VH-VL binders against p42126. Designs and how they scored, part 47

Target 1, 258 residues: p42126
Amino acid sequence: QRVLVEPDAGAGVAVMKFKNPPVNSLSLEFLTELVISLEKLENDKSFRGVILTSDRPGVFSAGLDLTEMCGRSPAHYAGYWKAVQELWLRLYQSNLVLVSAINGACPAGGCLVALTCDYRILADNPRYCIGLNETQLGIIAPFWLKDTLENTIGHRAAERALQLGLLFPPAEALQVGIVDQVVPEEQVQSTALSAIAQWMAIPDHARQLTKAMMRKATASRLVTQRDADVQNFVSFISKDSIQKSLQMYLERLKEEKG
Key: E = the ipSAE of ESMFold2; O = the ipSAE of OpenDDE; V2 = 0.75 times the mean of E and O plus 0.25 times the DockQ between their complexes.

## First folded at step 23 (VH-VL; framework fv_bebtelovimab)

Design a4 (at its last read DockQ between E and O 0.76; V2 from the best seeds 0.00; counts 0 for: pae E 2.2 > 2)
Fold by OpenDDE, fold request of step 24:
Structure a4 (fold): chain C 258 residues (1-258), chain A 123 residues (1-123), chain B 109 residues (1-109)
Amino acid sequence: as target 1 above (258 residues)
Amino acid sequence: QITLKESGPTLVKPTQTLTLTCTFSGFSLSTTGVGVGWLRQPPGKALEWLALIYWNDDKRYSPSLKSRLTISKDTSKNQVVLKMTNIDPVDTATYYCAHRGRKYGFWPYFDYWGQGTLVTVSS
Amino acid sequence: QSALTQPASVSGSPGQSITISCTGTSSDVGYYDYVSWYQQHPGKAPKLMIFEVKDRPSGISNRFSGSKSGNTASLTISGLQAEDEADYYCSSYIRSTYVFGGGTKLTVL
């Protein structure tokens, strides 16, 4: 089980804990399980909010699974990216209140997940950085992810952050607005519960419609351009130079863990 | 090759509980994302989805029939069981179990089907 | 949940192209691309022909194609053959629920 769901029906909240060792990478299995778990909660009237967090402190999510993007067929790359799109769409458009309790490093795909939430709480640990560092790896963020960040921290801040591929430590993350609160690590979960209660105090109908108004443009754009976006990804990731770089990186990781 | 086969009573009396078993091969219900679903089709009528069970024992039911349905699995035996309570003549149908595969990410389709078993409800 | 709307019957001659429509609402067909098509010959189990509106499983002829516009999905069969005579069902998945159309009987003249 890669996703641990701890429901509190009385409170109308569920905690979804990432449990995909070693670093909660967004593998196909993990992506699939996340969607299935979320969908279950969305269809249960007992729940109005979900807290996303890591079962293991230290890493919220390391992001995309590089093994899914290296040494595979173009069809595999297409399938993988579509799965990533699906997760984003489901999270971004969820009728539930989503709060990220970020109790670990949150780069790239991890940040993608966090940015889909309505509210983000980050543990005050200098080792826990959040951001989209794609450009540092020679990768361009997709437009829907760019829009998500832009909608969170503003155009200018997003422009700078994306171009430089910045990963923000807690203090800077709070300052730039990529997270809403920074708290001691031991208070992350309790703070998330308090925060989500505030959101759930709002009438669901009004909240959900407002959320849809705010997010519909970006979501709809991805839906209409889903295939094109997949093709762009496949074309990029399939380049010999990119594959070589990924292979080298994976080899380095193996050496470090071995 | 993936195969599924339905088994159970072909004649049931009203108010009784219908128990159907799906025995499958060629795949494991321990594989992430994989599920087995039950569907039915009254004679000369359209298909209707009943229930789905995932590899992680997560269960989904038709909203209209949820109160009457229980789906379970035995992964070691490669079996999925469907129970339907308070059977009525209107429940007369061919019942199918089907494989819900996984292609890369989330994939909610039935790509392999059993041959189906006709269940007649009559007093 | 209400069934998807399909024409009761469609007919065509060998070699022709026919299209079967499947109309839902903005809450099902129009919401997600989880639209699929199943072929069913008399006395046989359904067979998946199209998934995700337009994708074909391996082994399915390229004569079968799918599309969607608004709340209506369509199955097109080109180069109609005698073996294509069957019932066709559209399906949509949303919110952990499957809905099916009423089915379309395709007759090859």
Scores: ipSAE 0.926, ipTM 0.954, lowest interface PAE 0.5, mean pLDDT 95
Fold by ESMFold2, fold request of step 24:
Structure a4 (fold): chain C 258 residues (1-258), chain A 123 residues (1-123), chain B 109 residues (1-109)
Amino acid sequence: as target 1 above (258 residues)
Amino acid sequence: QITLKESGPTLVKPTQTLTLTCTFSGFSLSTTGVGVGWLRQPPGKALEWLALIYWNDDKRYSPSLKSRLTISKDTSKNQVVLKMTNIDPVDTATYYCAHRGRKYGFWPYFDYWGQGTLVTVSS
Amino acid sequence: QSALTQPASVSGSPGQSITISCTGTSSDVGYYDYVSWYQQHPGKAPKLMIFEVKDRPSGISNRFSGSKSGNTASLTISGLQAEDEADYYCSSYIRSTYVFGGGTKLTVL
């Protein structure tokens, strides 16, 4: 299994641990397990909040899975991107309190997951960073992810970060506001439990309606444009130059691991 | 070639527990994202979804019937079992099991169905 | 607790095009693309004809097409044939629940 769920129904909290070796890449199967696991918790009245964290040392999630984006059919690329959109929509609009306990590196698609949460805690380790570095890889962040970052850190910080493909170390992440707390690595889990309890102290109905009000416009922009966004991705990723670049990168990675 | 077949009693008495078995072939209920659902159709009426079980034993139940339903699987027999307690004449229906595929990640559609089995609740 | 509304019946002559509507709400059909259509001949199990509003499973004739506008999904059958005579059900998925329309009986005259 790629998603480990550790329930504490008495506390109304579950810990959802990412276990997709080696680096929690967002493979199609991992995306599928995340959505199905989240849906189960949302439908269980004994849970009010979920802590998202990693079971893999040193990494929260390394982002999109390149093997899903190379050497496949256009139908596969469309299905993959729909799965990415689905995870974002489900997390972003969840009625649960979501807290990310970021106990490792959190670039690109990992940051996508973290930005959907209500609260983000990053371990104070200089080897860990968070951010959307797609442009450094020659990829443009989708509009709905740009919106998410902008809503979190503001327009100017977001436009600079996206254009430069910035990854924020802990101190900078806290200062720019992409995370809400930075704590010693050994305190990340306990801090997440404390934070989620504070969020859950707010009456569920009022908190959930307020979250929906704040997020509806951003979520609706993707919902009304899902097919177009999928076709843009398929068109981009199918280009010969992009496929050749991905193939070369994957072969280099295979040789380096040999 | 995916196939599903429903089996169980065709006549039950009110208050009894109905047990239906779905026996399938052509797919694995260990494959990530795959599920098997149960649905019913009262005579002359619309389809109604009852329950779903996923490859990882996660379960979903119709909200109006959840207190009466239990879905389970037996991977060694390629079977999914539905139990419905406290049967009433309103539960008379054709019961179907259906495959839920994993096409493109989250894919909530029933692409292969069993032929169905009519369950009549006596008065 | 949304319901899907379909006309009780639709009829057409061979060769014509007909459309079956399925009206939901802004929180199901109008929001999600988890809309599907099933064909059911008498005594037979339902058969998936359209998924995700407009996509056809392998082996389904391109005479069957799907679309949606606002809160209404539509199934269109072009070049109507005698074997198209059946009941048609729309379905929507939302928050762990499947909802079905009441069904539409298609009669080929």
Scores: ipSAE 0.668, ipTM 0.854, lowest interface PAE 2.1, mean pLDDT 92
ESMFold2, look of step 23: ipSAE 0.652; ipTM 0.859
ESMFold2 (binder alone), look of step 23: mean pLDDT 91; pTM 0.933
OpenDDE, look of step 23: ipSAE 0.857; ipTM 0.926
ESMFold2, fold request of step 24: ipSAE 0.509, 0.639; ipTM 0.812, 0.853
ESMFold2 (binder alone), fold request of step 24: mean pLDDT 91, 91, 91; pTM 0.933, 0.931, 0.931
OpenDDE, fold request of step 24: ipSAE 0.508, 0.925; ipTM 0.825, 0.953
ESMFold2, last read: ipSAE 0.539, 0.520, 0.654; ipTM 0.819, 0.814, 0.861
ESMFold2 (binder alone), last read: mean pLDDT 91, 91, 92; pTM 0.933, 0.935, 0.936
OpenDDE, last read: ipSAE 0.923, 0.314, 0.357; ipTM 0.951, 0.755, 0.774

Design a5 (at its last look DockQ between E and O 0.89; V2 from the best seeds 0.00; counts 0 for: pae E 2.5 > 2)
Fold by OpenDDE, look of step 23:
Structure a5 (fold): chain C 258 residues (1-258), chain A 123 residues (1-123), chain B 109 residues (1-109)
Amino acid sequence: as target 1 above (258 residues)
Amino acid sequence: QITLKESGPTLVKPTQTLTLTCTFSGFSLSTTGVGVGWLRQPPGKALEWLALIYWNDDKRYSPSLKSRLTISKDTSKNQVVLKMTNIDPVDTATYYCAHRGYKYGFWPYFDYWGQGTLVTVSS
Amino acid sequence: QSALTQPASVSGSPGQSITISCTGTSSDVGYYNYVSWYQQHPGKAPKLMIFEVKDRPSGISNRFSGSKSGNTASLTISGLQAEDEADYYCSSYIRSTYVFGGGTKLTVL
């Protein structure tokens, strides 16, 4: 089990804990479990909010699983990217209040997950950075991810952050607005519980409709362009130069673990 | 090759509990993302979804029939069981179990079906 | 969940193209692309013909195609053949619930 769900029906909140060692990479299986777990909570009237966090401190999520994007068939790449799209769509459009309790490193795909939430709390640890560093790897963020970041920190800040592939430590993350609070590591969970309670105090109908108005344009664009976006990804990731780069990177990772 | 087969009583009396078993091969309910669903079709009428069970024992039920349905699995036997309580003549139908495959990380379609078993409810 | 709306019957001659519509709402067909089509011959189990609005499972003829506009999905069968005579059901999935259309009887004249 890669996703642990700890429900508190009395409080109307569930905590989803990522447990996909070693670094909560977004593998296809992990993506599947996340979507199914979220869907279950959305269909349970006893829940109004969800806290996303890592089961173990240190890493929230390292992002996409490179093994899913290297040495596979184009069909596999297409399926994998579709799964990534699905997770984003489900999180970004969720009627539940979503709060990220970021208790570890949060780069790339991890940041994607965090950005879909309504509120983000980051542990005050200099080792925990959050951001989209795709460009440092020669990768361009998809339009829907770009929009998500832009909608969070503004156009100019997003433009700079994406082009430079910045990862923000806690102080800078808070300053730029990519996270809403920075707290001591031991207070991340309790702060998330307090924060989500504030959001849940708002009438659901009004909150949900407002959220939909804010996010509908980007979400709808992805839905209508889902296939095109998949094709773009497949075309890009299948390039020999990209595959070679990924392979080299994976080899380096293995050496570091060994 | 994936195959599914429904088994159980073909005649049930009103108010009784209907128990149907789906025995399958060619796949495992231990595989992430995989599910098995139950559907039914009254004679000459449309398909209706009843329940779904996932590899991780997560369960989904039709909202209108949830109070009457219980789905369970035995992974070691490659079996899924559906129980429906308080049976009524209106529940007369062909009952199907179907495989919900794993594709694209989230794939809510039934790609393989059993032959179905006709269950008649009569006093 | 409300059933999807299909025409009760459609007919065509061999070689022609026919289209079956499936109308839902913004809360099902119009919300996501989880639209599928099933073919059912008399006395047989349904067979998945289209998934994700327009994708075909392996082994399904390219004569079958799907599309969606707004809250209406469509199944098109080109080059109609005698073996295509069957009942066709559309389906949509949303929030852990499956909904089906009333079915369309296709007659090949």
Scores: ipSAE 0.711, ipTM 0.882, lowest interface PAE 1.1, mean pLDDT 94
Fold by ESMFold2, look of step 23:
Structure a5 (fold): chain C 258 residues (1-258), chain A 123 residues (1-123), chain B 109 residues (1-109)
Amino acid sequence: as target 1 above (258 residues)
Amino acid sequence: QITLKESGPTLVKPTQTLTLTCTFSGFSLSTTGVGVGWLRQPPGKALEWLALIYWNDDKRYSPSLKSRLTISKDTSKNQVVLKMTNIDPVDTATYYCAHRGYKYGFWPYFDYWGQGTLVTVSS
Amino acid sequence: QSALTQPASVSGSPGQSITISCTGTSSDVGYYNYVSWYQQHPGKAPKLMIFEVKDRPSGISNRFSGSKSGNTASLTISGLQAEDEADYYCSSYIRSTYVFGGGTKLTVL
């Protein structure tokens, strides 16, 4: 199973742990398990909040699964991107308090997941980072992910970070505002529990309506452009030059990892 | 090829518990994303969704019927079982089980259906 | 959670095009694309004809097409044939729940 859920219904909180070896890449199966698990918690009135964290040492999530984006049919690319969009929409618009307990590296699609949360806590470990580094691979972050980063750290910081493909180590992540708190690694979960309690002290209905109001414009842009966004992705990723670049990068990763 | 077949009693008395079994072939309920749902159709009336069980044992129930329904699976026997308590004449219907496939991530549609079984609740 | 509204019946002659409407709310049909259409011949189980508003499963004739405008989804059958005579149901999915329309009886004259 790729998503471990540790419920504490009495406290109204569940811990959702990512367990998709080796690095929690967002494979089609992992995306599916995440959405179905989140939906279960959203529709159980005993839960008010979820902590997202990793069961894999040293990594929160390495991001999109490049094997889903290389050497496949256009229909597969369309389906994969729909699954990525679905996860983002479900997390971004969730009625639950979402807190990310980032206990490892969080590049690209891992940062996508973290940015949907209401609050982000990063372990103070110099090996960990967070950011959207797609441009380093010759890939453009989708408009809705650019919007999400911009809403979090502001236009100028997002503009610079996206163009350069920046990954922020803990101190810089806190300074730029891409995370809300940096703590010793062993305190990440306890800090997440403390943070989620503060958010849950707000009456659920008012908090949920406020979140929906703040996020409506960004979410609606994707919802109304969903098919076009899929076609843009399929057209881009299907280009021979992009496929060749992805193949070389995947072979380099296998060679270096093996 | 995917097939499903419903089985169970055709005549049930009020207040009894209805137990229906869906036996299927051509897919595994251990495959990520796959589910089996139950629906019903009273004579001459519209389809109504009852319950769904996923490969990972996650369950969903119609909100209006949740207190009366239990869905379970036996993956080794390729079976899904629906129990409905406190049966009433209003529950007279054809009951269907249906496959929910894994296509393109989240895919909430019933692509293969059983032939259905008519359950009549005596007056 | 919400009912989907369909006309009780529609009719057409062979070769004509007909359209069946399915009206929901902005929170189900209007916002998300979880709309599907099922055909049911008398005494038979339903058959999935359209999913995701407009997509066809393999083996479904291109005479069947789907669309959506505002809070209304539509099933269009072109080149109407006698074997198209059946009941048609729309369905949507929202918040862990499947809802169905009341059904439309299509008569081929």
Scores: ipSAE 0.601, ipTM 0.840, lowest interface PAE 2.5, mean pLDDT 91
ESMFold2 (binder alone), look of step 23: mean pLDDT 91; pTM 0.937

Design a6 (at its last read DockQ between E and O 0.86; V2 from the best seeds 0.80)
Fold by ESMFold2, fold request of step 24:
Structure a6 (fold): chain C 258 residues (1-258), chain A 123 residues (1-123), chain B 109 residues (1-109)
Amino acid sequence: as target 1 above (258 residues)
Amino acid sequence: QITLKESGPTLVKPTQTLTLTCTFSGFSLSTTGVGVGWLRQPPGKALEWLALIYWNDDKRYSPSLKSRLTISKDTSKNQVVLKMTNIDPVDTATYYCAHRGYKYGFWPYFDYWGQGTLVTVSS
Amino acid sequence: QSALTQPASVSGSPGQSITISCTGTSSDVDYYNYVSWYQQHPGKAPKLMIFEVKDRPSGISNRFSGSKSGNTASLTISGLQAEDEADYYCSSYIRSTYVFGGGTKLTVL
């Protein structure tokens, strides 16, 4: 059980809590549970919105699971990346109102998830940074994630943030526009409930069609180039230097937290 | 190595409840992402999907038949059961259960099928 | 609910290539990437031949290939052989529902 869903059908909202120890890494199994859980809520007419949040103190999601990207076959890397693309496509194009209640650190793939949402609320804690810091690991953000960030914070801010691998503390995250609201940690959940109610006050049909129109170009670009994007990832992650760096990272993590 | 087999009555009267059992081997319904679906095919007609049950007991039903269908599983017995209420002559069909494989995360395809069981509804 | 339209029949001679079309109604682009093709011989269960528009399961001949353009998916069988004579169904996973085409009977002349 890596995804805990707390429904409130009377309010039309469900809270989807990430529970994938230790840091909500996007493992293949976690990606699978997220998509299947989202689909269940999308098929239930009593739900109009979902709040994404973490059940783990201090972390929203640490991002991609390094164990899925190291010491595996090229076929595994291809399958893993297709699963990452699938989660992004499903979240990005969802007909539900999605609100991120970011109650912990949100780097890399965690930020990927947050950027798919309609609204992002970050807890006011300087340890809870958000951003796409893949370049600091020698990893390049895929074009569709670069596009998503650019659409959110603008070209110049995205260009600098991606090249430098910036992580934004709460005040800077609000200023640059990567989150929509920053509130005290104890108010994140109640603020998310208020925000999602405001979004759901808009008639569903018009809101959903408008979201689809705004997101169509970005989503279609990935759909059209999906295989090429997979091949780029497999080629990159298979480099000897990258594999050696990942092995060292994983070995260090096992020794410290084993 | 993965096998599925449907069992249940072959002749049913209108208004009765049809109960079909899928017994499988070569995979576990405890594996994340794995599911078993039920489909049917009236003689000479197209395949029609009925229901799906996932490893975590999440369920999906054909919208048009949802009020008549119940799917359940017993992972320890390697079984999935479909119940369909208020059987009618239009429900005459070959019924299949099928494995939904876990591959690449979300993988909504039926890669292994049972041989099927013909259910005939008489008057 | 969505529908998938296939021709009722197609024919080809041994060694030739044939194409079976599968046309969907207007829907989200993502759902048409969940396209699969099944082969069914008389009295047998369907067999998965193509998934994700163009991918082949292990053990499926590369004579079978798939493609998609707009709302139309295609199954192409090259080097037609007698055992290819069967019914072929396209399927798509659309809005949490599996939708099947009406089937195409392939006759090898």
Scores: ipSAE 0.672, ipTM 0.852, lowest interface PAE 1.8, mean pLDDT 91
Fold by OpenDDE, fold request of step 24:
Structure a6 (fold): chain C 258 residues (1-258), chain A 123 residues (1-123), chain B 109 residues (1-109)
Amino acid sequence: as target 1 above (258 residues)
Amino acid sequence: QITLKESGPTLVKPTQTLTLTCTFSGFSLSTTGVGVGWLRQPPGKALEWLALIYWNDDKRYSPSLKSRLTISKDTSKNQVVLKMTNIDPVDTATYYCAHRGYKYGFWPYFDYWGQGTLVTVSS
Amino acid sequence: QSALTQPASVSGSPGQSITISCTGTSSDVDYYNYVSWYQQHPGKAPKLMIFEVKDRPSGISNRFSGSKSGNTASLTISGLQAEDEADYYCSSYIRSTYVFGGGTKLTVL
């Protein structure tokens, strides 16, 4: 399994651990399993909160799976992006309290996942950076991701971060507000448990409605413009120059592994 | 080619437990995202979803019938079993098992169906 | 669980276009567009005709199309043919539950 779910029904919390080696890339299978796992927890009344973390410290998620975006059909690209949208929508609108226990690098798609959560704890390790670095790769973040970041760190900070494609180390991540706490690596999980308990102390109905109210505009916009967003992605990723770049990058990665 | 076939008793007495087996081919219930669902349709009535089991043994049940239903799988035999307890004449219906496909991620649709088996509940 | 609302019956002549509506609540029909349509001939199993509101499985005629507006999904059958006479069910996936409409009997006159 690519997602390990460790339930604690007594505490009303489950820990979802990413286990999609080597770097928890968001493959179609992984995306699917994440959504299904989340649904299971959402439909179990014994759970009110979920902690998202990596099974293996070092990498939370490296982001999108490049193999899903290179050398495939336009239909595949469209399907893949829809799956990414789906995960975002499900996480972003979840009635569960979601806390990210970020125990590794968290760039791009990893940051996307983290940003959907209600609360983020980052391990104090200089190797663990979080952010959206799309622009450094010549990529524009989708509007719903932009909004997510903006809603997290504010308009000006998001504007700067996105344009420069910044990846924040722990201290800066905390300062800019992209994460809520920075703690020693060995305290990440316990801190997440404490944090989620605080959130779960709030009446569910009120919390959930407030969350919905706060996130409705962005979520609804994506739902309404889902196809357009997919087309934009497909148009972009299908460009010869982009495909060539991706292919070169993938080849480089293979060489580095060998 | 994907095929599914329902088997089990066609006549059941009230209060008994109905056990239906779905035998399928053309796909594996070890494939990520894939599931097998059970649905039923009383004569001349609408379709009703009963249960779903995923490749990872995750089980989903109709809220109204959850207490009476148990779904299980034997991946090695390509079989899914549905048990329904405390059967009543109102449960008389054609029961279908169906393939929950996988297409570019989360895809909650039944794209292949068995022919169905009519189960009559009578004393 | 709430059922989706469909007209009990619709009819049309060969060559015409007919539309079957499926109305639910926002939480039903608008749930990330997980709306599907099934065709069922008498004594036969349902057949998936439309998924994701408007997408057709392989092998399904392009005469069948789907759309959604507000809380209403619609199945349109163009160029109506005799073989289209069947029951049609809309379905929506919501919160790990499948809900179905009451079905619409399509008669080809």
Scores: ipSAE 0.923, ipTM 0.949, lowest interface PAE 0.5, mean pLDDT 95
ESMFold2, look of step 23: ipSAE 0.658; ipTM 0.859
ESMFold2 (binder alone), look of step 23: mean pLDDT 91; pTM 0.933
OpenDDE, look of step 23: ipSAE 0.878; ipTM 0.930
ESMFold2, fold request of step 24: ipSAE 0.516, 0.643; ipTM 0.805, 0.846
ESMFold2 (binder alone), fold request of step 24: mean pLDDT 91, 91, 91; pTM 0.932, 0.933, 0.934
OpenDDE, fold request of step 24: ipSAE 0.923, 0.922; ipTM 0.949, 0.949
ESMFold2, last read: ipSAE 0.638, 0.646, 0.647; ipTM 0.853, 0.842, 0.852
ESMFold2 (binder alone), last read: mean pLDDT 91, 91, 91; pTM 0.934, 0.933, 0.927
OpenDDE, last read: ipSAE 0.922, 0.922, 0.922; ipTM 0.948, 0.948, 0.949

